# Designs tried in a protein design chat: VH-VL binders against q960a1r229to459. Part 18

Target 1, 231 residues: q960a1r229to459
Amino acid sequence: LKGDRIELLLPKNIDQFKKFKKDRTVISSGLITRFVSTRNPKEFSQKWISTKYVKEFNEITVNKDSVVVGAALNIQKMADTLTSSLSINIGKEIDSFIQKFSSPQIANFATWTGAIISGAKSSLSVSDLLILFNVLDAKLTLLNNSGELTQVAIEEFAEKKLFATHTIVNAIFSRSLTGFLFCLKLGETSEQDSTNFNFAALVGNQVSRIFVGLGGQPKRLTSLEVHIDAL

## First folded at step 4 (VH-VL)

Design d44 (framework fv_solitomab_arm2)
Fold by ESMFold2-Fast, scan of step 4:
Structure d44 (fold): chain C 231 residues (1-231), chain A 120 residues (1-120), chain B 106 residues (1-106)
Amino acid sequence: as target 1 above (231 residues)
Amino acid sequence: DVQLVQSGAEVKKPGASVKVSCKASGYTFTSYYMHWVRQAPGQGLEWIGYINPSGGYTNYADSVKGRFTITTDKSTSTAYMELSSLRSEDTATYYCARWGYYDEFSLDYWGQGTTVTVSS
Amino acid sequence: DIVLTQSPATLSLSPGERATLSCRASQSVSYMNWYQQKPGKAPKRWIYDASNRATGVPARFSGSGSGTDYSLTINSLEAEDAATYYCQQYSTYPLTFGGGTKVEIK
């Protein structure tokens, strides 16, 4: 023990977060509570920064062509936002799919950001939330250590492992998505169990997006998309 | 070089709306927050809000909340403020200003200002 | 809201004299910025994060302070320093400015 020194910063806006981030570990309020309650007395001082109270990470903006969901919001709030903002057929499938892989206890307490990062880090397990973001063509607004904001596609975020160098600020979904969304999850569900495989397809009049998860990052089935779009 | 160029002076009657533009150049528009600050004649500076151009997120001062909207057009690198239900106390010069990045947090570049006069 | 009180409201001095401008916050703040504004012109960033001079700001300007007490000092006034100087905090939203100190050269 280097002395009982825990530094936890609770910035209230993104500019404070940018100033205080530096080498600090980013954490949500739920993880902070768990860390404190399970702390090992032999651990050294740790520097933490919370996203929970950052105003911009808790904002929802519905524009004509897009819906933007802040990074500190839980899975259920994200789902509610998408179901109220996207077409009814897409919204219904999102709600149905989330109910299959996330209990109310998890959906109301876990951030969608935590679930996305966990999915992107995994090389063995499939991620249901990650494949959902893939099929919906989600974009992420990312913050680097110099305080600069950039937008990337969810596929790029996962492939380039940008979670190691960036903080997620929000997710952006197109409101012009049309067609039918179909999601499938096959495998056991529990706190420690993983999905064996998952599948998500958005089939529209002009464009289709099709992904399959067999472990690690979802794979886009571009040849199948081209064939279906030609029908 | 970084420049913020604002639209011209406006004269409005009480109850009207005003829309002011701020065209940015010389940097990546979506990488920096854009703030709005106003200054009544002979008075000090008052912060009234900001927008994050990347996601469209806004934050407004309580003094203007409910009457104030900030928007952007990424294709033209332009930020807009719109203030409705104008009152005489809204008479001011309105400035757009860019928020600097990590370790230099400040309003680092300012537009030239747009004078808005509200009179009957 | 955090209230910033600047003093004096007006400071009239001769070239070569030292000017000290005060900015006091109603509660502790993490850092303070200063802006220079000349009549009819937009403000310019002058000092950021309490003590850092912006690019192009003469070495005769210095900022200092922490907590609730901050100051801007001009070691040897020049004619071009005549302006109103505003402090601004960023510890919490809303961003707030002081009422300004007007520096006049005799």
Scores: ipSAE 0.000, ipTM 0.404, lowest interface PAE 19.6, mean pLDDT 82

Design d45 (framework fv_solitomab_arm2)
Fold by ESMFold2-Fast, scan of step 4:
Parts: structure tokens; sequence; C-alpha cells
Structure d45 (fold): chain C 231 residues (1-231), chain A 120 residues (1-120), chain B 106 residues (1-106)
């Protein structure tokens, strides 16, 4: 007699997700096997809700001025979308940088959302995907526990720790970004390696965006941006 | 100026594999994505995948996933498509096409096409 | 997948007449392109981003539309315009094409 049961809901659209989210733990498709395999048989019955099959979390939309990437998509699908939608110079660097922190197997199975949340939660390790989102001025569409949608800058998401109170619906990138993107990474993994530095710069845009990661949140180099923009 | 030249026609039996080449010239090969589109005899156009030659990233249509691979050889500015476990419904003319960027997001230059016939 | 429905399937007109080809999307799209294909030939980019003529496309061709409804217009048909025209969207992957409209000159 264990009395041990699980309830996993698989909503098909955002309205079902809102209705049935309630007190349930949100699980992305990439983590479901790990979560189940680490479950203690003596734990109380758990209630989970999956983002995997929610239509709106799996959408890619390329608009004239923006590109939208759903939260349930893997890192590779996100990278492919950005590289085909943004300028070729920016796309080439995104493609190159992703390869430095994610193997093809990881990129094809891990969600970009999982990587962003992991990076935003860490106070010790640098996050390569988070610095990429910072330099690209990404916006996130978030769903709160009351079913309300909010759009925030990636910097605000991380600074306010909104991962604790919100579910990511999608990421929005501007297609008006111009210039040259350059990204650097020291170390091979953000969690096990003692990676001590990453860097990302977008120069030649209307406003330069320059970030450095030394552990935790990437820091914007505002003074350097001002000097570059004055040239 | 820009040209995409494809390999010659292929006739294959069901279950076989086919590999088609697309040699690019007149531009920097790694600066543009290469797409593949097929057209069954007398039918319309069907997108089947793309590759980013710079990083090797690929995306495939569900109709060919698990049987379809796109690769490149940067040294020869050539893209390849390989389709395995061929079925009669794979009989089509296969086109490579370059993807434009900036304000011109479209398939801007096309290869001449490679006819693949799958028959028993 | 976004489904593109083109109408009519075939359009038979005389030289000098105006042709209007329709392309309707199953959901709102941000980008619509048109390709011209002549028998036995590869498609050619004809109109990109709804209304922009590709280099070398005659001024008699124009594209218009937004959301779910797009059209390609040929103001005064010439014999060389006989071809099948395909619309194509780039709002979401996979890329999808309409079934084509065949323009025939009498």
Amino acid sequence: as target 1 above (231 residues)
Amino acid sequence: DVQLVQSGAEVKKPGASVKVSCKASGYTFTDYYMHWVRQAPGQGLEWIGYINPSGGYTNYADSVKGRFTITTDKSTSTAYMELSSLRSEDTATYYCARWGYDSEFSLDYWGQGTTVTVSS
Amino acid sequence: DIVLTQSPATLSLSPGERATLSCRASQSVSYMNWYQQKPGKAPKRWIYDASNRATGVPARFSGSGSGTDYSLTINSLEAEDAATYYCQQYSTYPLTFGGGTKVEIK
C-alpha cells in the first residue's frame, strides 16, 4: 500500500493551460523523464502540467518587425528560427555560439526555456544562452498564476526572478537589429566546468549592446556602449 | 552571376537511397541558407528542408523526417540532399534554392532541378 | 501548417486582358511571396513580401494584400506571361506553397 499516484495534465492550448494550471507543477518536455526517474516512491501524490503539447508554446511566427519563438521549442529550433529570420551576420554568429555550449543531442532535446531559467537562477555560473538573449534585446511573454499575460525584457525577467511566479510563453526578437554580433565563451559547460567568463557584443546597431558574464547575471557595459556609439 | 547547378537525373528502386548535389557559384556560399523544394509530376511545390552552410544546422519537413539529410562541403560550395528508404511518392523533381535575407526573405535563386524517379 | 488556397486553378485570357490571381491563407501571415514557373523550368522569384517586384519582373505585374488575403495582378497580359504562379508564406515553418494558378493565353 503506497497510496502514491501522479496526475499529469497535457493541455492542448493556452486556454486549457490557464484553466488547469492552478496548483500544478509545470514540466517541460525535456525534463519529464528526469523528473519521473528521480521521484521518491514515498512522496505524496503529485500534480503536474506539461507545456509540451500546448499549441501556443510550440509556435514560431516571423512577422515583418519581429520573430516569436514558443517556450516549448528546443534550443536547435530556436537557433534555426533566429538564424533564418535575423540578418545574416547576426545569424551566423548565433549559429556559431550555440555550437560552443550545446552538443547537437542536447540542442535537439533541451528547451531554450529550461536553459534561460537555469541561467537566471544561477548566482555562480555564467549562462551562454542568457547572455545571447541579453545582447539580442529579447522580450519574454509571461503568464502569471492568475492567467494574465505580460511582456518583459529579458533583463527584467532575470533581475526580478520572474521564473518563480510566471510561466514563459514565448520569446520575441526584433528583426530591426543590425550590425555585427560577436560572442565569446571560456569553458565547456556552465554547471560542471569552472567557466569564469563569457562576452557578447552587438556593434553597428543604432545603439550598441555589450555584455559580460562573470558569474550570475550578465552585466551591461554601458560606458563602453556610449564610447562606441560616439564613433 | 549567381548560379545553382544540380546533379543529373536518378532512377531508383523502392527502399534505395538517392543523393543529389547543388553547386553554388557567384556569391559567398556560407552567407545564405540553402533550401530544398520538391515537385511531384503535375503537382505543386513542397518545401522539404534547409541547411545553414555556416554552422551546418538543418530543419526538415515532417514528410521526410528520419529519411532526409542535408549536408554541405564548404570547400566546393556544394549542398547535398540524401533521401533514404525511397517510396513511389518520393518521385519528384528536387530543387535547391537560395534564401534571400533582409527585406527580401524569399527563395531568390533556384537550381535547374534534379528528377528522381522511384519505380519497381 | 498554414494552408494556402489559390484561385482560380486555371485562368484563360486573351492578350491585353487583366488577370487577378488570389491566394488565401488559413491564418494571418506576415510574408507572402510569388513564384513564376514555366513548363519544364525551375520556379523564378516574381514578387516578394506581398508587393515588391523582383529584378527583371515587368511593371505590369503587381502584388497586394495583407493578413489572410493576397493577390497577384497582371494589368495587360502578354504571351510570355503564360505560366503557373505559386504563392508562398514565410510566417511559420514549414514553408508552404499554394496549389498554383495556371495562366493560359488564348
Scores: ipSAE 0.007, ipTM 0.499, lowest interface PAE 10.7, mean pLDDT 83

Design d46 (framework fv_solitomab_arm2)
Fold by ESMFold2-Fast, scan of step 4:
Structure d46 (fold): chain C 231 residues (1-231), chain A 118 residues (1-118), chain B 106 residues (1-106)
Amino acid sequence: as target 1 above (231 residues)
Amino acid sequence: DVQLVQSGAEVKKPGASVKVSCKASGYTFTSYYMHWVRQAPGQGLEWIGYINPSGGYTNYADSVKGRFTITTDKSTSTAYMELSSLRSEDTATYYCARWGYDEFLDYWGQGTTVTVSS
Amino acid sequence: DIVLTQSPATLSLSPGERATLSCRASQSVSYMNWYQQKPGKAPKRWIYDASNRATGVPARFSGSGSGTDYSLTINSLEAEDAATYYCQQYSTYPLTFGGGTKVEIK
């Protein structure tokens, strides 16, 4: 291909990112070198800007009531942060989730942001990580092309396809979450049952959040409120 | 340069345990997952587990789960595998291998032959 | 487990000939790697993410494929290419390898 050259900008802070973002394609992968070395995009996509080295996108803040995870961190770093800062029962399942639904190769190198955006772009099913963030009631801090910051629920981010117009800055999780987190992936067991299901639930005195995704089917996340009476 | 150097060959009796070391050099040990892959004589490659040296998290293949443990010593940049209750089918060359930036096993140890015989 | 089936098991060709090695997955995979192994040696990184040559891999090697069907092609075989080639997926755990294709030079 003629003109197959990539300009990749590496801003070091959010002000530089705002100044130089313009019409550039945002790269949120954990390994920008892989993207540059393996792809020769069309002319319009040859202008790239990375989140990888932006200070504000690499920060972790643990507050009394919340934990904030920067957008450029990989899946494993995000999971380690949540495992150490959320309740024991929720943390144990997040640790298990990384081993069950994400390879170390993906977890150590792919950003959680890339995984969320990929999942949100799918019109056929919801990704495991997107379902997990929904169950945990995650909020995303987004940056628009005018340099304005806003905060949205993960469901709103996916439904309104805000990945097309915004850059993710960080995710915010509540440290007051309680109960037991369950994540399950159900596979094909017979010729008549050929669908895979991804399921996550946060269960306490009241089952407040249940989310399901069907592999290959046009089914969205379903939020349900259930009350449990134990005797 | 990146190097992974493994301990020497082991001969064990059925029911014994074996511990193999893999000493890493030339990179930041905690920045990369360390995987273990084995190969029975004349057979193909079988993944058996990994460790994330930074968090200590491990994952093991079902074929070895319950008998297999991977650990690290960060001070010496060394990963260890231990396999207990050895069976004849555990006879294999065991490799440590680093999961690299390009998302493949980019550097391999020279291998440690473990022979289980009576 | 995702099962990877490599064919043929053995491929015997003369120097200068083109070799095509197949790797088929039991279900769709997004990521496929290839490794070269010579007798008595550890496997060596060869191709990553379906089509990218590792540092030092000759230009005559190319990888391609997506979904369930992947291939490794050697455009003009040289004597040093005699080895067993393994494909490996990393879309899900456990990581799995194909059975290998042994390339022999006549």
Scores: ipSAE 0.000, ipTM 0.434, lowest interface PAE 16.4, mean pLDDT 78

Design d47 (framework fv_solitomab_arm2)
Fold by ESMFold2-Fast, scan of step 4:
Structure d47 (fold): chain C 231 residues (1-231), chain A 120 residues (1-120), chain B 106 residues (1-106)
Amino acid sequence: as target 1 above (231 residues)
Amino acid sequence: DVQLVQSGAEVKKPGASVKVSCKASGYTFTSYYMHWVRQAPGQGLEWIGYINPSGGYTNYADSVKGRFTITTDKSTSTAYMELSSLRSEDTATYYCARWGYLDEYAFDYWGQGTTVTVSS
Amino acid sequence: DIVLTQSPATLSLSPGERATLSCRASQSVSYMNWYQQKPGKAPKRWIYDASNRATGVPARFSGSGSGTDYSLTINSLEAEDAATYYCQQYSTYPLTFGGGTKVEIK
């Protein structure tokens, strides 16, 4: 796609994406605002490359021990994949939680990668999708500027700000997760100096994962996990 | 095409209440936070609060807390602000402004403004 | 609250000159935006996240900075650039704006 002021490349597979990525800003969503105003620290970029039609970024693979969700899929498709692939308790809570922070309209067109990157960048906003990925121990497959693939934990991706140097290819979730998932989202109140928070806990037989979001990246409550696992 | 259209100018006496509307169009109303920012004549911009239309969650600046309420009507894609116990210091142009999404954290669209004058 | 101090309060320059507007924060911030406001009009998003130009903003505008020191530069001033420019941080609530720098064209 070429306009009078823009160039947008629509690669069809990962090899084309690698070849054409150089000096281009990656767009992972069909949102108009995202498309015309992508982040560039040194200059306004007029050259974009889309992940939307890349075959490898649209794949879903359900394996015996894991489920893989491509980076270009929207939030609802990711949710549907997880609810059909994980345990009934975990799936039901994922569906319920997503309905609380994402309207059907946004969930059906915004990519989960856009939401994850937004959450990882912000020191102000609480990210519901990021805390969900944290509690589920999600791993991300990343592509660097040299065309190499690597896998990192969601916590490492956010902490090291790898969104600045890598493109997300997919997310990997363990199918061996068991137990009860509980998620909570609380908004602001006029009575306080701002209470914008979320919470997610997975209480299982192997390990408990507990996170709170008070703005920016979710914090793991490691001491509480040890106490609960001892019960 | 995103638009935020506000209600008309208001003149109130001290102690009265004022309610201003902001009608949104061209996007999914519940997908973006709506903020309110005011500007006294000849002065700078002051953030006074926000609402998340999806859940109704609100946050208010200390300067207006206790007198200020933000609400929404999802069926008409309209946000409202109400400020009670008006003082002369509340005389300002009030703007609704949409907060961006997906790495676009800034006020990306603004209403045209509503002038509220509090006179004795 | 984070206080943003803009300087100078007013810049009066001729077309073609370079303008540099400063915004200093009372503590380190990670996120800074700039808005352009013309008399009687609502502000417009101009620069977001320190250095990204908003859609429709001319290439002569650039933003830079980190920590406590941020700036907006207009490389070659044009008559249409006469306006007040406000910086705004979104690292913490409450959201705060600078006092503005008024750019006047001689």
Scores: ipSAE 0.000, ipTM 0.428, lowest interface PAE 16.7, mean pLDDT 82

Design d48 (framework fv_solitomab_arm2)
Fold by ESMFold2-Fast, scan of step 4:
Structure d48 (fold): chain C 231 residues (1-231), chain A 119 residues (1-119), chain B 106 residues (1-106)
Amino acid sequence: as target 1 above (231 residues)
Amino acid sequence: DVQLVQSGAEVKKPGASVKVSCKASGYTFTSYYMHWVRQAPGQGLEWIGYINPSGGYTNYADSVKGRFTITTDKSTSTAYMELSSLRSEDTATYYCARWGYIDFAMDYWGQGTTVTVSS
Amino acid sequence: DIVLTQSPATLSLSPGERATLSCRASQSVSYMNWYQQKPGKAPKRWIYDASNRATGVPARFSGSGSGTDYSLTINSLEAEDAATYYCQQYSTYPLTFGGGTKVEIK
């Protein structure tokens, strides 16, 4: 074949991943990240980097007040981790919500990272995993094209479209979240018209967090939060 | 070693604006949120906002919202705060502080910049 | 806003005595930090995540607590411990600090 060479790189740890990523544009899709060389523009080659075998992207760390979930883990492993690490009421609803809206085949195969990126990119459809991360006040550790790590709120990640310029390393959840979590998805699926929306509320002794998804980034219902917190 | 160095003391009249700088060194500037905290003379600490230097995303306390802006210059690893429509109640020492993403605490602080608002 | 109430406002004790500083939150929090501030100086991270000592903090300092009630204990006071100690929560924004407890060595 004339011209094109595709290389798949399999880094074993984050330092090796950072070296492979340095000075290149990253295109991320779940477990596979494609880098485009900017140093030799006359040489047409593409390097794909898999996050699948990076040790740090496969780690789960449960600290006293936080849970860290590596980017290469599938949706079910993430859900199991949160269910066992967060309060019983919150964990039970997470498990219920995931089971209701993800088949076992999808949950055991698809990465949570892929689902979050897909949800953040879409302007027209609701994302069940994205609204769940919003209501849980999730933080993401991101790696930029220069090999620098930063931490961002899930709302910032989606609003600023950081999936275009950063690789997700892990998600961080607070174990101090308390109260009742309620998640709902509504959709009409007639033959001619398919519409949906989703809703997530965390109501408890801290402060309420309430979101609605009508397409694209979930919207925070701050007026409703004030009303509920006053009661 | 990590160091945050702030600009010098400012004296302003009510209604004026003030801009304070915080120059970071010894770490990757864009990897950590930068928070601003103020302390009125003889009083406690008050959080007033943060910036994520990577994307420029900001969050401000309601006490300063609408007249407070945080910015960064990534080429010089410097964060800036600008507070407009100054009131006597804004008289305080202003600190920048780095937020650790592992420990979730302000792990390194600038030396502080005293802003005095008086007629 | 989560309000943090520190008590007492001032502790005046002799070297060798034990000091216990209280921080009470208006709502349940799990992530509580403590900062030490000496007159004319910037605060220093002292205890993070309720009970972990920051690098360089003497072993005589310990933090404990959960939910709404947290404490910082200095087991045997030394002259260098004279400072104001602030608790700070990270459970939600805005970040809030307690009013501080001033530890004074008699």
Scores: ipSAE 0.005, ipTM 0.428, lowest interface PAE 15.9, mean pLDDT 80

Design d49 (framework fv_solitomab_arm2)
Fold by ESMFold2-Fast, scan of step 4:
Structure d49 (fold): chain C 231 residues (1-231), chain A 119 residues (1-119), chain B 106 residues (1-106)
Amino acid sequence: as target 1 above (231 residues)
Amino acid sequence: DVQLVQSGAEVKKPGASVKVSCKASGYTFTDYYMHWVRQAPGQGLEWIGRINPSRGYTEYADSVKGRFTITTDKSTSTAYMELSSLRSEDTATYYCARWGYDEFSLDYWGQGTTVTVSS
Amino acid sequence: DIVLTQSPATLSLSPGERATLSCRASQSVSYMNWYQQKPGKAPKRWIYDASNRATGVPARFSGSGSGTDYSLTINSLEAEDAATYYCQQYSDYPLTFGGGTKVEIK
C-alpha cells in the first residue's frame, strides 16, 4: 500500500480474523485498488482487515437441504450459485431480477454483503437485494465482537440493526423452497435513480411469502399470504 | 486440479462455420463463467465473449456479434464456441478461460485451438 | 471501450537486470491483471488486481499502480522470464487487453 497510516491485516483463518477484527474495516481482496484510486488521502488513515484468506467468508457449500454463500462473494457469484442450486422457477426469476436491476458493473464488483448492509441502513431507498433475501427466507451467520457465531433471519438482522455490532460471515438459503417467485420494481430502473417501491412474492404449494418495499426494510404482507395459501 | 482441454485444430474455407469445444474438469462447471479469447498469428489477445454456464446467458464482443454463439453442455462440463460466416480475419488461436470471481481475472486457460481460414 | 497501451513493445535485457513494463488505460480502471505468454503456449495468469502474484509466480515479480497507470516489475531477470506480458482490465465489458510487452533475455 501507499501510506504509512494504512494498516491492512491478512488473517489466514477465522480464529486470526476474530483476534484482529476489533474496530477494523472489513474488506474483500480486490477492493483495495478501487479504494486507493477513487478515495481521497484522509481515508487512507483507516485500518483494514481482509477476508480474502479466511475460508468461511469465501466458501460456497451446496448441501442436500441448504446452500451457503460466503460474505466476501460478489452479487453475481451469489446469484449464479442460487440459480444453479434452487428450483428452476425460483432460479430463473433470481437471474432475471439481478440482470434487470443490477448492472454487470455492480453485480461483478459489489459484494452481496455490502448491498444488504446498505439496504438495511437506509430508511429512504428501497433495496432490491434485501427484498430478495426476505422473500427467500435467508438466514445470516453473524460474528460478534466476542468471537461468537450466531444465525439470524434476514428480517431480524435488519430490524435489530445487527450490522452495527456484527460481521456477516455467510448467507444460508433453503433448498426446500418451491413454487413461483415474482419480483417487481415500480419507479426508476437506472443505477443512478432511486427505486420508489418494490415487491416480491414466493407462491408455493403450501406456504407463500409476500413482501413490499417502501423504503428501508421490506414489510411482510401476512394477511395476503393467508388468502393466497387458502387458494 | 482445474483443467480446460480444447478440441483440435481446424482448417475452414471462407463462409464456413467452425465449432470448438472446451472440456472442464476439477471444479463445479456451473459455478464459473467461461470466456473466449482469440489471438491472430503474431498479434495480441482479443476478448470475444463469455457465457454463464448455470443459465446459458451470453455476452459477445461487437467484432463477432451476430456470427458468434457460445453454448454449454452441463452433463459433460463442456463449453462450445461456434463462429459462422468465417472470414480471413477470423484466423486465430482460440482460447477458453475460466473467470475467477474473487480475483476478477481469467485464472485458468485452455491450451488453445488454432482455426485457419484459407482461401 | 477501454483502451490499454503497453510500453515498451519490446524490452531486451541481460540476466540479473531489472525490467519495468508499463500499462496505461484510457480511463481509470478498478482491476488490472497481467498474463504471461510464452511462444506457442496459452497465457497464464501472472498478477491479478494490480499487485497480487498468482500461485507459483516467483517473488521477483511485482505489480503496482492505480487509476490509469500500472506497471509490472521483474527485480532480477532470469532466462525463464522471456515471454510476452499482457495487461487486462476489468471495469466492465468488453474485457480488453494491452498490446503486450515482449521481454527478451540477451
Scores: ipSAE 0.000, ipTM 0.426, lowest interface PAE 13.8, mean pLDDT 81

Design d50 (framework fv_solitomab_arm2)
Fold by ESMFold2-Fast, scan of step 4:
Structure d50 (fold): chain C 231 residues (1-231), chain A 119 residues (1-119), chain B 106 residues (1-106)
Amino acid sequence: as target 1 above (231 residues)
Amino acid sequence: DVQLVQSGAEVKKPGASVKVSCKASGYTFTSYYMHWVRQAPGQGLEWIGYINPSGGWTNYADSVKGRFTITTDKSTSTAYMELSSLRSEDTATYYCARWGYLEFSFDYWGQGTTVTVSS
Amino acid sequence: DIVLTQSPATLSLSPGERATLSCRASQSVSYMNWYQQKPGKAPKRWIYDASNRATGVPARFSGSGSGTDYSLTINSLEAEDAATYYCQQYSTWPYTFGGGTKVEIK
């Protein structure tokens, strides 16, 4: 069909991905980004680009103070990386929480990127993976339409809807997180269609991070954090 | 070659506001967080806030929160800090500094802007 | 906030001597940087991630440490090393700096 021809591009690294993106309008959705050609208004073709094989999107780097998880990795690989790289208490809670909201089949096939974008778009349901990223103070490395890399906080990514204009390259987690992590999921249905409420708190001696999900984006309980940090 | 160039010295009365600029060159301005750090005469360094120039997202130290604003002009690759309701303890040299996200450190610094608050 | 305590406040030594600067954190940190500052000038990144020298930093400088105790060592002092050195942590927000150690060459 005119305007319905799809060409799938499979870049092998971020430089090749940037070259494919340079002259095209981008529509991004999780692991696959769609480009619309504007060179000839009478000839319309759609190009899809897969990040699945981009080297930089499949890398895991454990540094002294941070762990970096590539955008193309599945939820289970992300969870395994965090549980082995962060403190024992935080790691145990991450593992426990993931098991409560993600089946083995989903965790082994779905990308964490797709889950985060889905959660950031939602206005009605809570997102368990998004609240986990919020409480862990996750940073995302993003690529914009001009080929520039930037680092943003997960809260900024979600609130500014940067998924509409940027491609996620990786997630960065601090290995210096202190304190106890507690995550809670309530209102689970027998059909697993939605979660009505979730909660995540990281409580330490310096700073607390407390979030509640009641539908849509998790809300940060800043006043409660200030009160607890003063005790 | 990366360079951060700040505006000149300011002398203000208590209760006034001051605005300092930091012009970046030699790199993609929106790819790095820009922080502000101050140093009172003869004292150490104090972190006071940052901005992500890409989205304008900011975070401020409790010592200045409510009086401190960081903004950017992407067209000129310039970051600004504005501190209101100035007190004598705000007398300091103010530095802008770029956060290197690969090495998790302040990799480039502006030359500093001296702000003096006196009657 | 994590408090960083640097010692000594001032260190006066002759050229060729070894200097060791200490930085102690009020709680365990996993990330420590060092900055050099000369009078009237902006700080310069000197050591990052405890032990890595920044570009242009002479080999006589080394950083070490973990947990709460970190140090910066200058193996053989040169006149150009006279400066104040600040440690800085990023293990938790807010970012904090030590009070500095002033190195003076006799």
Scores: ipSAE 0.006, ipTM 0.438, lowest interface PAE 14.7, mean pLDDT 81

Design d51 (framework fv_solitomab_arm2)
Fold by ESMFold2-Fast, scan of step 4:
Structure d51 (fold): chain C 231 residues (1-231), chain A 119 residues (1-119), chain B 106 residues (1-106)
Amino acid sequence: as target 1 above (231 residues)
Amino acid sequence: DVQLVQSGAEVKKPGASVKVSCKASGYTFTDYYMHWVRQAPGQGLEWIGYINPSGGYTNYADSVKGRFTITTDKSTSTAYMELSSLRSEDTATYYCARWGYDEFSLDYWGQGTTVTVSS
Amino acid sequence: DIVLTQSPATLSLSPGERATLSCRASQRVSYMNWYQQKPGKAPKRWIYDASNRATGVPARFSGSGSGTDYSLTINSLEAEDAATYYCQQYSDYPLTFGGGTKVEIK
């Protein structure tokens, strides 16, 4: 590969995005930082494709049974949407939890998509946004290299490492979620001593979802769920 | 008893700025989004923005974006809107209204503040 | 933006008559709310999520509809019902309102 040059494509709709995506790096409007691999940059041309003009990446849709949040939205817009559309008890905890792991400066500029992908890639660090998506039973709409759309659970996305082969279009949250949400972030803030644990539990009338992050992907505590649901 | 009380009427010249307050009582101020809606004389309702008082995060309608700022003072449970570079088309009654999560609607409204822009 | 079209613009009826107000959305919406506004006063939440009456709203009021077509019905008009009624969608931002239906008594 000779020469390093920047090319940015601005598709106007999802069909153009599907045609032009190929090997291009996805960039969202309003980002201050880029999510770029640090592996062998000298071997690749810097080719980008924008989501700025593609409706599906930028929309917020509140349906009776679900909330859809476009992949290009920042963490704070996602949080605001969830807190205003889910029950007050769940919404309060979401807002509180996000404030613990993301400063206002970061939340207003970083996309939720970038944070989810970063969390899913890590084998050592806990991810607060990833565990939040796990406990809320989030689904992701993904676009593959053949231009096909599919929906997967957040657990499947992380486990199968679908970030390597798919583009996230949006996240879907159920509005039928009821009950009490509790999230906890524990850890040392020193780089040298960094060891973090996080925990998230949604206790509903019929079904509980309980996760713990001990490093890498959150683990579902199915035995504890069975015991809680039996009470 | 939830109550939203707004500041008094304003008369401004074109190009000036106006700041309207909305004082909340009867609930935990930081638990609910505060929206702003305006109504031109004899016209319908137009949504112009909201603020999340907890984080201070805002969202503005395109019709006012770049001239409109919403802020809060948590110590006094008060939301403020400020609209700059006023035009005659900004003449309206401005309402603050609380977002009700369980009903997904604007559940409590301020009494309104009339802003008149004329030379 | 989602456009809400209300009809009729004005409805003049006598006490005891039935009023039906229409609100049509330019696309399918998830939530439709209605607000009552009397002259010189702030709007007041009247119906939420298509069919639920807000606290204190008389039983003569009912809301119905889904998708793109919604209605507010007043079974037997009282003098105190004279007001403008606005529909409002919560399906996408920005929040949008209909143009209003003015209900006049007599």
Scores: ipSAE 0.007, ipTM 0.511, lowest interface PAE 10.7, mean pLDDT 83

